VHH binders against StAR-related lipid transfer protein 6 (STARD6). Designs and how they scored, part 1

No score or structure here was measured in a lab: all are predicted.

Target 1, 220 residues: StAR-related lipid transfer protein 6 (STARD6), of Homo sapiens (Human) (p59095)
Amino acid sequence: MDFKAIAQQTAQEVLGYNRDTSGWKVVKTSKKITVSSKASRKFHGNLYRVEGIIPESPAKLSDFLYQTGDRITWDKSLQVYNMVHRIDSDTFICHTITQSFAVGSISPRDFIDLVYIKRYEGNMNIISSKSVDFPEYPPSSNYIRGYNHPCGFVCSPMEENPAYSKLVMFVQTEMRGKLSPSIIEKTMPSNLVNFILNAKDGIKAHRTPSRRGFHHNSHS
Below, numbering starts at 1 at the first letter of every chain, in headers, positions and changes, except where a header shows other numbers; antibody chains aren't numbered by Kabat.
F, E and O are the ipSAE of ESMFold2-Fast, ESMFold2 and OpenDDE, as the mean of both directions, binder to target and target to binder. V2 is 0.75 times the mean of E and O plus 0.25 times the DockQ between their complexes.
[cut] marks letters that were taken out.
Atom coordinates printed by the task and the answers are left out, and those that the model quotes come from them; centres of patches stay.

## First folded at step 4 (VHH; framework vhh_7pa5_2)

Design p14 (from p13 with S31D S59D)
Fold by ESMFold2-Fast, scan of step 4:
Structure p14 (fold): chain B 220 residues (1-220), chain A 123 residues (1-123)
Amino acid sequence: as target 1 above (220 residues)
Amino acid sequence: QVQLVESGGGMVQPGGSLRLSCAASGFTFSDYAMSWVRRAPGKGPEWVSTISGSGGSTDYADSVKGRFTISRDNAKNTLYLQMNSLKPEDTALYYCAKDQYYDSSGYYSFDYWGQGTQVTVSS
């Protein structure tokens, strides 16, 4: 498996989603967070676009979202988040297990995702992800294995105040199993709003230094 | 404190080979992608090659593909560039750079460039 080639192609697809202004339907607006959707071209479901403002720089925000050590402390949708394989400093494979959703109607899923961070000019950073087959972590009898089609985060400076970030999150999740089509559409927008709110609270509680600041620290 | 020290440059005839080395200190070497960047006389900097922290992924500029090989020895904190089939157009000052490659219209974001090592390919 050429994981690095898959990661680079996935980042390009997410960049394409961010540049595409057509066909989006607003499905929820709450606490200055906007959720939009359109039909996925990858499966029988939706591609979601979530927009919000985070009062931290793009470098701090992207580093916070990419790091793994305290993910479950702020991401309330997960019960497990483990990096199971590091490919390089910007690319890894993680194993996640979700909490149940929709008042218990959607049981926990596990995912094996390839995660890649890429930095662009203008202080734009993209953390892209996609489910992959990883022989060391085959589907388990304990969980329904979900599948994330290309997804991720686009972090860029807020136009009016570049000390703040505009965050755009793309979600394209196939929950699999025996679910009614309507239950995902009914519950997903609120879950996505809550994700952004938890990230805002989490980054304020956790001090994540920028890459430039980190490079200037002395090591004993 | 981060330090990068390049070596291995010199003068060589067209078709010859050189191996550049970069000794790194002051950071956890295996956690960072490393790059080689060159500057030819009278021109701006040109990215040459990048290698991931683990060494499992490499990328090359079109001008050097098939001729140059980037590698690293994480146990020795050392980055290498093996240059084969050298051309006069490869004449430049070569820099070791600690950072990740960015896809951005030819911009490159690198911290802690070394002092550089001169490569001259002539007659």
Scores: ipSAE 0.000, ipTM 0.093, lowest interface PAE 22.2, mean pLDDT 82

Design p16 (from p13 with S31Y S59D)
Fold by ESMFold2-Fast, scan of step 4:
Structure p16 (fold): chain B 220 residues (1-220), chain A 123 residues (1-123)
Amino acid sequence: as target 1 above (220 residues)
Amino acid sequence: QVQLVESGGGMVQPGGSLRLSCAASGFTFSYYAMSWVRRAPGKGPEWVSTISGSGGSTDYADSVKGRFTISRDNAKNTLYLQMNSLKPEDTALYYCAKDQYYDSSGYYSFDYWGQGTQVTVSS
């Protein structure tokens, strides 16, 4: 399998999503985070676009999102995030397992994703990902294997303040299995808002790691 | 230099309407979410409403939802608040605020504020 070619093509598709301003329908706005969707061209479901401002540079934000060691400490949608194979300094395969959500209506899924970071002119960085077949990690009976069509993070500077980033996240996930037809459409927008809020909290804690871990017990 | 100048306040009877305006300069207006924040006498600041940089998304405090409408004209660098069905408890000094970012704790990060415009709702 030519993983590098797949990674490069996936990054191109995500760049295309970021440049496409047509057909987006706003489905949720909360805490200055906007979630929009349109019908996916890859499966019978939605491509989601999530926008927010992060008070960190594009380089620092993209490194934080690409880094694997602290992922589950801030990404509360996941119970497992492991790099299982490294292709080069910018490309790896990860195995993830989600938490259950929607009051147990959607059970945990696992994913095998090819992840690639590409740096562009103008201080724009794209972290793209896509599910791939990886024979060392076949589907198991323990989890329904989900499938991520091209997904990613686009980190670019705010023009008025380049110390800050505009973050655009694209999500195009096929959960598979037998689900209530409306449950994904009903629950996904709030979960995507929470992802960005958790990322904001996580990157602040990473900058000052003792801040979130330090507390006083006022009860004696 | 960032400047925010509010106008349109005044005295109105309960059930009446007012439209507030905020003229912005010194930054690229369309890039930033803008908010209205109010302070009633003897109380702390209360967030009222926010609009995204493009104008495509809006959010409102529960106390004003259905009665107030936030809007913006990016060509004129102007923010608006249309206030309908005004109540005595809406009496406050209303501030236009430029937001820098919004954190998950519900804390507002405003880097610039206007001088405020007074709204008084009384019979």
Scores: ipSAE 0.000, ipTM 0.120, lowest interface PAE 19.0, mean pLDDT 82

Design p27 (from b03 with S31D S59D)
Fold by ESMFold2-Fast, scan of step 4:
Parts: C-alpha cells; sequence; structure tokens
Structure p27 (fold): chain B 220 residues (1-220), chain A 127 residues (1-127)
C-alpha cells in the first residue's frame, strides 16, 4: 500500500473541507467554540467542523497536536494512543482506543489511523488522518473497529493576533456497531466541545513552567 | 411494530430498467439510514446501496455503481431504488433494510447485519 500517497490525498481532502463554506449547519455553540455539521459524502453520518481560538502560535499548536507521547494525558476521549509505525518524520500509523461515551451507551472502539502533518504558506499547518488497513493490526474481537474517514486539524494564525491560532477540527467518524444516527447526533457535539477545551488546557499545562522553577518544556 | 414492504420488482430484459419502492412504518423514518440488500439464488446476501436519514449521503456496491440510484421521500416514508442497465447478474430478491446495522469482526474482515428486513421483491433479468 502506498501510505504516503494516501496521506497526501487525505491532506488535500481536509484542505478542501476547510475551504468549503457551503451547507454547514451550526449544531452547538459553547464557551466560544462552534460545532457545525453536514451530511458526509463518505458514509451515512455527519462531517463535523469545530472552531475555536487557542492562545498559542500555529507552529506550537500543531506540534502539540501531532506529538504522541503524552496524548492521553490531555485527550480525555482516548484510553490508548500508540504510534505503531513511522513512515517518515511527518507521517505515522497509530492505534487508538476510545473511552466509552454517552454514559456507556457507546462502547469503546479501536482505530488504525494514518497521520500526516503538512505545512502550508501563510503559517497554516494541517494534521490530517484517515483509517487504513495495516496487516500488523487486523480487526479483533476485543473492540469494534471504527473507521475515520478524512479528518484532522487546521491550525492557522488569528488575523488580529498572530500569536494566537484559529483551530478548525474536522471529525468524520464511523463508529459502527448497533447505533442509531440519533444517538451520535445527540452526543457528538458536546464531546467535540470538550475535546477543544481539553486541548486548550493541555497546551497551557505543557507550556507553563513548573512553579518550582524547573522551566524545561515538560509535557506533564 | 416495525414494517418494511417492498414492491416494484418484475421481469425485464437485459438493458432494461425497474424502480423498487419500500414503504416503512413503525419508526421515525427520517432518523435512520436505509439500505437495499439482495440475495441471488444459492448466494448469501449482498449489500447494494445505503442512503442517510436526510438523503444527503449515498453509498453503492461497486457492482451497481453508475447503474443504480437510491433515493428517499421522508414525507411519504418511502425508500426507492432506480435500477438502469440491468444485467442477468442483477437477478435476485431485493430487500429493504432499516439502518440499524451491526458490524461483526471476523478473520476475513467485516460483515454488516441489519435489524429489520422486509419480505423482498423479486427482480428477474432474462431474455
Amino acid sequence: as target 1 above (220 residues)
Amino acid sequence: QVQLVESGGGMVQPGGSLRLSCAASGFTFSDYAMSWVRRAPGKGPEWVSTISGSGGSTDYADSVKGRFTISRDNAKNTLYLQMNSLKPEDTALYYCAKGDEYVEIDSSGYTYYFDYWGQGTQVTVSS
């Protein structure tokens, strides 16, 4: 399989989502975070767009989001995040396992995702992801294998203050299993708001020096 | 409670067209994805097409892509399958299925199951 070609194509699709202004319906606004959706063209579900402002530069934000070692310390939607194969400095395959959602109504899923970071002109960075088949990690009976259609993060400078980032997150997840579309539509917007809030808290904690004065960039 | 009733099947010559309908009742139709599944004589079920609850997203099996069109009328609680350029290989019982699907993981990959199936409508393509 040509993973690099798939990664590059996925980045182009996410760039396309970010430039598409048509058909978005706002489904939730909370704490200055806006969640919008439209019907996915990939499956019978939604493509979500989540927008917020992060008080950190696009380069530092994208590096934080791309970094794998402490992902589960700030991303409260996951119980496992492991890089299982590195293709190059900008591209890897990861195995993730989610927490249960909706008070246990949605059981944990696992995913095998190809992750790629690409830097564009104008200080815009995109971290794009897509589920792939990876022979070393076939589906198993331990978890329902979910599928991420093209998804990711777009980090760009806030026009009025370039030290801050405008973060746009796209989510296009097929949870599979026995789920009605209504349970996803009811629960997903709040989960996506919480993801952005957790990312804000995570990057702030990562960047803030220890009050004991150690002052190294610790991701704890 | 949940009922799915298919109609519109029949006999047609290769290259012909048919439109199948499925009348749904007993649930909020617009909340659920709907699918068409077919079973040819001596074969297992083959998924044909799915449409989202709003009608904004559709998927097709490679074997029917470009020839079949799935659509729905949520005001009438009705699902449709427009079948063009029919081939002898399309001969099968066609079932309407409610969009609560189950994905079972096995050694060969994924298999999709649906909670509710209609009784089916026969399509025969023969000259």
Scores: ipSAE 0.000, ipTM 0.109, lowest interface PAE 19.2, mean pLDDT 82

Design p48 (from p14 with G53A)
Fold by ESMFold2-Fast, scan of step 4:
Structure p48 (fold): chain B 220 residues (1-220), chain A 123 residues (1-123)
Amino acid sequence: as target 1 above (220 residues)
Amino acid sequence: QVQLVESGGGMVQPGGSLRLSCAASGFTFSDYAMSWVRRAPGKGPEWVSTISASGGSTDYADSVKGRFTISRDNAKNTLYLQMNSLKPEDTALYYCAKDQYYDSSGYYSFDYWGQGTQVTVSS
């Protein structure tokens, strides 16, 4: 499989989403995070656009989001995040398992995603991802295998203050299984807001997010 | 046109105190939460403190809690940061930032910030 070509094409699609200003409907605004959606052209569901401001540079933000070792410490939507194959310094395959959500109405899903970071002029960095078939990690009976159509993070300088980042997240997830699209549409916006809030808390405490509590308990 | 002008920075020895001020114009100051953000040489920006539009609630970064106090005078369109027990690691350029909103979960975003005032803590 030509994973590098797939990764590069996925990044181009995410760049296209970021440039497209048409057809977005605001579905939630909370804690200065705006969630918009439009019908996906990839499946019977939505493409979500989530935007917010992070008081950290685009380089630091994109490095934080791309790094795998600390992911589950700040990303409360996941119970597992493992890099299972590295293609090069900018490209890898990960296996993720979600928490249950919607008060248990949506059971955990697993995903096999190709992740790629590309740096552009003007201090814009895109981390794009897309589900792929990876023979070493076939679907199992333990979890419904979800599918991520092109998703990504666009980290760019805030217009009014280039030292801060404008973060735009695109989510285009097919949860699969026997789920009504309406339950996804009802619950997804709040989950996406929480993702950005958790990322903001995580980067603020980057490298020591749980160390303060552990240190206190250990030395008390 | 939104304008934020910081002042009050300077050089102090460890354990010293400084009071920063920010003069705001071009918007209804009393309608917006305000924040202080700092940037040390070679580092990215670090959020320091936020105060609600009314002044009724405040929040602080763990690194400054108990040492810094944020306050505001809505009649004078001025934001303040009282900095006590200063440490060398507090050395940074300090910016006044117009917040879009304050919430108790600690989520902050800024739609404008000023040019900054330099604070240097050394012996």
Scores: ipSAE 0.000, ipTM 0.093, lowest interface PAE 20.9, mean pLDDT 82

Design p49 (from p14 with G53S G56D)
Fold by ESMFold2-Fast, scan of step 4:
Structure p49 (fold): chain B 220 residues (1-220), chain A 123 residues (1-123)
Amino acid sequence: as target 1 above (220 residues)
Amino acid sequence: QVQLVESGGGMVQPGGSLRLSCAASGFTFSDYAMSWVRRAPGKGPEWVSTISSSGDSTDYADSVKGRFTISRDNAKNTLYLQMNSLKPEDTALYYCAKDQYYDSSGYYSFDYWGQGTQVTVSS
């Protein structure tokens, strides 16, 4: 499999979702975060679109979302987030294990996802991801292996204040196992709102002031 | 320059079969969902079928389900439509179309259309 080609194709699909303004149904609005959905063309379920404002630049926000070391400290939906293979500076494969979901109704799932960051015109950055087969990490008896169809984050300048970001998150997750889409439809909107709130808190907590001064070359 | 060139149309009797092809160039074919759209004389365009960029997912208009099969060959940059059990009401100019947006639903949103290939189902 050519992972780089898959990553680039996935980024293009997410860009397409972001440009698509039709057919979205608002399913939840809370704390200035809007969740919309439409039927997925990839599986029997929904493509979700989540919009919110983050008081950080698009570059800082996208770097925060792409970095792996602090993911489980702020992303409370996950038990495990490990980069298992790096393809290049912009592309890697990660293994994730979710917390139980919907008050225990949905057991933890694991995922193997290809993650890619791409920078576009107008200070827009997209972090896209998609589940892939990776022979080093086959499905196990411990977890149902879920599948993420093309998904990710679009970070762009807020129109009225370009120091802030408009964050659009796309989620297209197949939880697999014996679950109906209606269970997901009932619980997913609140989970997605909470994800954005956790990201806002996370980036604020990990905010470091810009520093100027001498930087030793031997430590760079 | 994006180009879409349809072929394979013709005249066939009711119950017959035809296979349409669309040769794509000028863009990364494997990055885009592709569709077939038809236009009968005096009618607006009618969406027929869509295939995802990978080829793993397909969708069909109710009028053609079970009779038509959409497929693609990303190595050859070619889109296909296998049409079986053709009916007089399938008579139309058939276009292949490059989807403007990935995985859009409930509407026609194409940024490029070919010139079309004529399918006529009659005696």
Scores: ipSAE 0.000, ipTM 0.084, lowest interface PAE 22.1, mean pLDDT 82

Design p50 (from p02 with G53A G56D)
Fold by ESMFold2-Fast, scan of step 4:
Structure p50 (fold): chain B 220 residues (1-220), chain A 123 residues (1-123)
Amino acid sequence: as target 1 above (220 residues)
Amino acid sequence: QVQLVESGGGMVQPGGSLRLSCAASGFTFSDYAMSWVRRAPGKGPEWVSTISASGDSTDYADSVKGRFTISRDNAKNTLYLQMNSLKPEDTALYYCAKDQYYDFWSGYSFDYWGQGTQVTVSS
């Protein structure tokens, strides 16, 4: 399988989502975070767009989101985040397992995702991801294997203050199993708002300078 | 106490070959998968290759697949990386690590990381 070609194509699709201004319906606005959706062209469900402002530069924000070692500390939607195969410095395959949500109505899912970071002109960075078949990590009896159609983070400078980032997150997740689409539509917007709030708290905690860390990797 | 000591690095021209070694002590070497990780100047760590405890399974980064071969000698507690058809892009400090699946973001003090051996590929 040509994972690098798949990664590059996925990044182009996410760039396309970011440029597309048509058909978005605002489904939730909370704490300066806006969640919009439209029908996915990949499955019977939604493509979500989440927008927020993060008080860190695009370079710092994209590094924070791309890192795997601290992901589970700040991303409260996950119980496992594990890099299982590295393709190059910008591309890897990860295994994730979600927490249950919607008051236990949605059981944990696992995913095998190809993750790729690409830098563009104007200090815009895109971290894109998509589920792939990886024979070394077949579906198990312990979890329903979900599927991420193209997803990603777009990190770009905020107008008038380039020390701040505009973060746009795209989520296009097929939960599979016997789950009703209406349960997803009712619960997903609040979960996506909480993801951005947790990321803001996580990056803020990372920059605490009184920690003894001169021997630490430059990335958290 | 766990100790990993890398050796075999050096300067080589593009297309050349080098064999890296890692001498392990302080643990039962044959019980653990082992990995090679590299760090180029100004960049983060990049996973290169992993070998299972028995040596029966290997995995490689796509950038080195077909050019590098990982192997081990459990009787000598030694891990090897045979590097062929070296490219300037392979220039890095190479580390061996005691791990089944290397997560390059995890803290190196808990990974029993070695000191590294320098590989420089230039004309």
Scores: ipSAE 0.000, ipTM 0.089, lowest interface PAE 21.1, mean pLDDT 80

Design p52 (from p02 with S57T)
Fold by ESMFold2-Fast, scan of step 4:
Structure p52 (fold): chain B 220 residues (1-220), chain A 123 residues (1-123)
Amino acid sequence: as target 1 above (220 residues)
Amino acid sequence: QVQLVESGGGMVQPGGSLRLSCAASGFTFSDYAMSWVRRAPGKGPEWVSTISGSGGTTDYADSVKGRFTISRDNAKNTLYLQMNSLKPEDTALYYCAKDQYYDFWSGYSFDYWGQGTQVTVSS
């Protein structure tokens, strides 16, 4: 399988989502995080855009999000996150299993995703991902196999303070099974807000206090 | 109006334990990271521990790792610090502090502090 070509194409689609300013409907604003959506061109469901500010540089933020070892300690939506195959320094395949959500209404799903990090000019980094078929991890009877259409994180410097990052997350997930789009529309915005809050909590855990004590909002 | 009220301090022998509490009001408690900061006699403030708004992430100063545990009860708007294996150098006024922004936007930039609760460790 040409995983590198798929990864590069997926990154281009995510870059396209980030550049597209049209058709976004704000569906939730909470804790300075904005969730917007529009109809997906890939399936009968939504493409979500989540925006927030993270008090870390784009390089540190993107490295944190790309690293796999600590993922389940901060990402409360997952019970399993395993890198199952590394293609190169920027590209790997992971197996994930979600927690149940929506007060138990949505059971755990598993995913097999191709993950790729690409660094662009202007200190913008994109971590893109997309579900792929991987023979070592076929669908099983234990979990409904979900499917991620192109998803990603866009990490770029905040205009007014380049020591902070503007994080834009794109989510385009087909949960499969017998779920209606209306259940997803009702529950997904809150879950996406919580994801960003958990990421902020997680990256903060790796900071050290400055010698000034109480003004530690910098990159180490 | 934001208010933070600490309690649970006192005198204890070395090796003893104390549990501090901080009652918070005037803001949505679960939205903000909370910290404990201490000030020993004649010294500047020293950050001790932080807990995220959700309670899912904690951080500790090296001097207290393995001995202190920070926790919160968002239903009761209360922050806690369980202090075990106390040492004379833990003697200080302990303050509850609120992060300036909704979560970890500002790191350890605090906008509100309580009045403090005194912890004295002596034989």
Scores: ipSAE 0.000, ipTM 0.098, lowest interface PAE 19.8, mean pLDDT 83

Design p53 (from p14 with G53Y)
Fold by ESMFold2-Fast, scan of step 4:
Structure p53 (fold): chain B 220 residues (1-220), chain A 123 residues (1-123)
Amino acid sequence: as target 1 above (220 residues)
Amino acid sequence: QVQLVESGGGMVQPGGSLRLSCAASGFTFSDYAMSWVRRAPGKGPEWVSTISYSGGSTDYADSVKGRFTISRDNAKNTLYLQMNSLKPEDTALYYCAKDQYYDSSGYYSFDYWGQGTQVTVSS
């Protein structure tokens, strides 16, 4: 499988989502975060668009979102986030396991995702992802294997204040299994708002010099 | 060069309606939260309403909740305030103000104010 070609195509699709202004319906607003949706063209469900402002530059924000080591400390929707294969400096495959949510109505899912960061002119960075088949990590009886159609983060500078980012997140997730038709539509908008709030808190904590920076003598 | 130009003020009787507009130029309108602030004769400025950069979040002073609606058109760089059920105490100069961020529980930062448009509510 040509993972690099798939990654580059996925980034182009996410860029297309970001440039498409048509058909979005606002489904939730909370704490200056706006969630919009439209019918997915990839499956019988929704493509979600989540907009918010993050008080950090696009470069720092995108590096924070792309990095795997601290993901589960700030991303409260996940119980596992492991990079299982690195293709190059900008591209990897990860295995994730979600927490249960909707008061236990949606059990944990696992995903195998191809993740790619692409840096564009104007300090716009896109982290795109989509599920792929990876023989080393087949579906198991432990979790329902979900499927992410093209998803991503678009990190752009606020035009008048480049120390801050406009963050647009696209989520196009097929949870699979047997769920009531409306449970995802009812619960997803609040989960997406919480994701952005957790990312804001996580990157703020990361900006403060941490004890992790002092594992060794500073003069060695 | 930041410029905010308010319009739509006038004289109305109690219970009447007015729609204020603010034409913005000299900055990227869609990057900023926008607010309406008023100053009644002999009083200090009172914050009236704020709208987030996307238009997705709005907030209102308790004195105007249920009567006023703030909105924006980012394609036209224009801010609006629809004022219904006007009362004599709504008499004031109304200013359009540029803010950096909407924060529903926090303080607003007004780094530029327009010239104002007069609203007079009298019998």
Scores: ipSAE 0.000, ipTM 0.242, lowest interface PAE 10.7, mean pLDDT 84

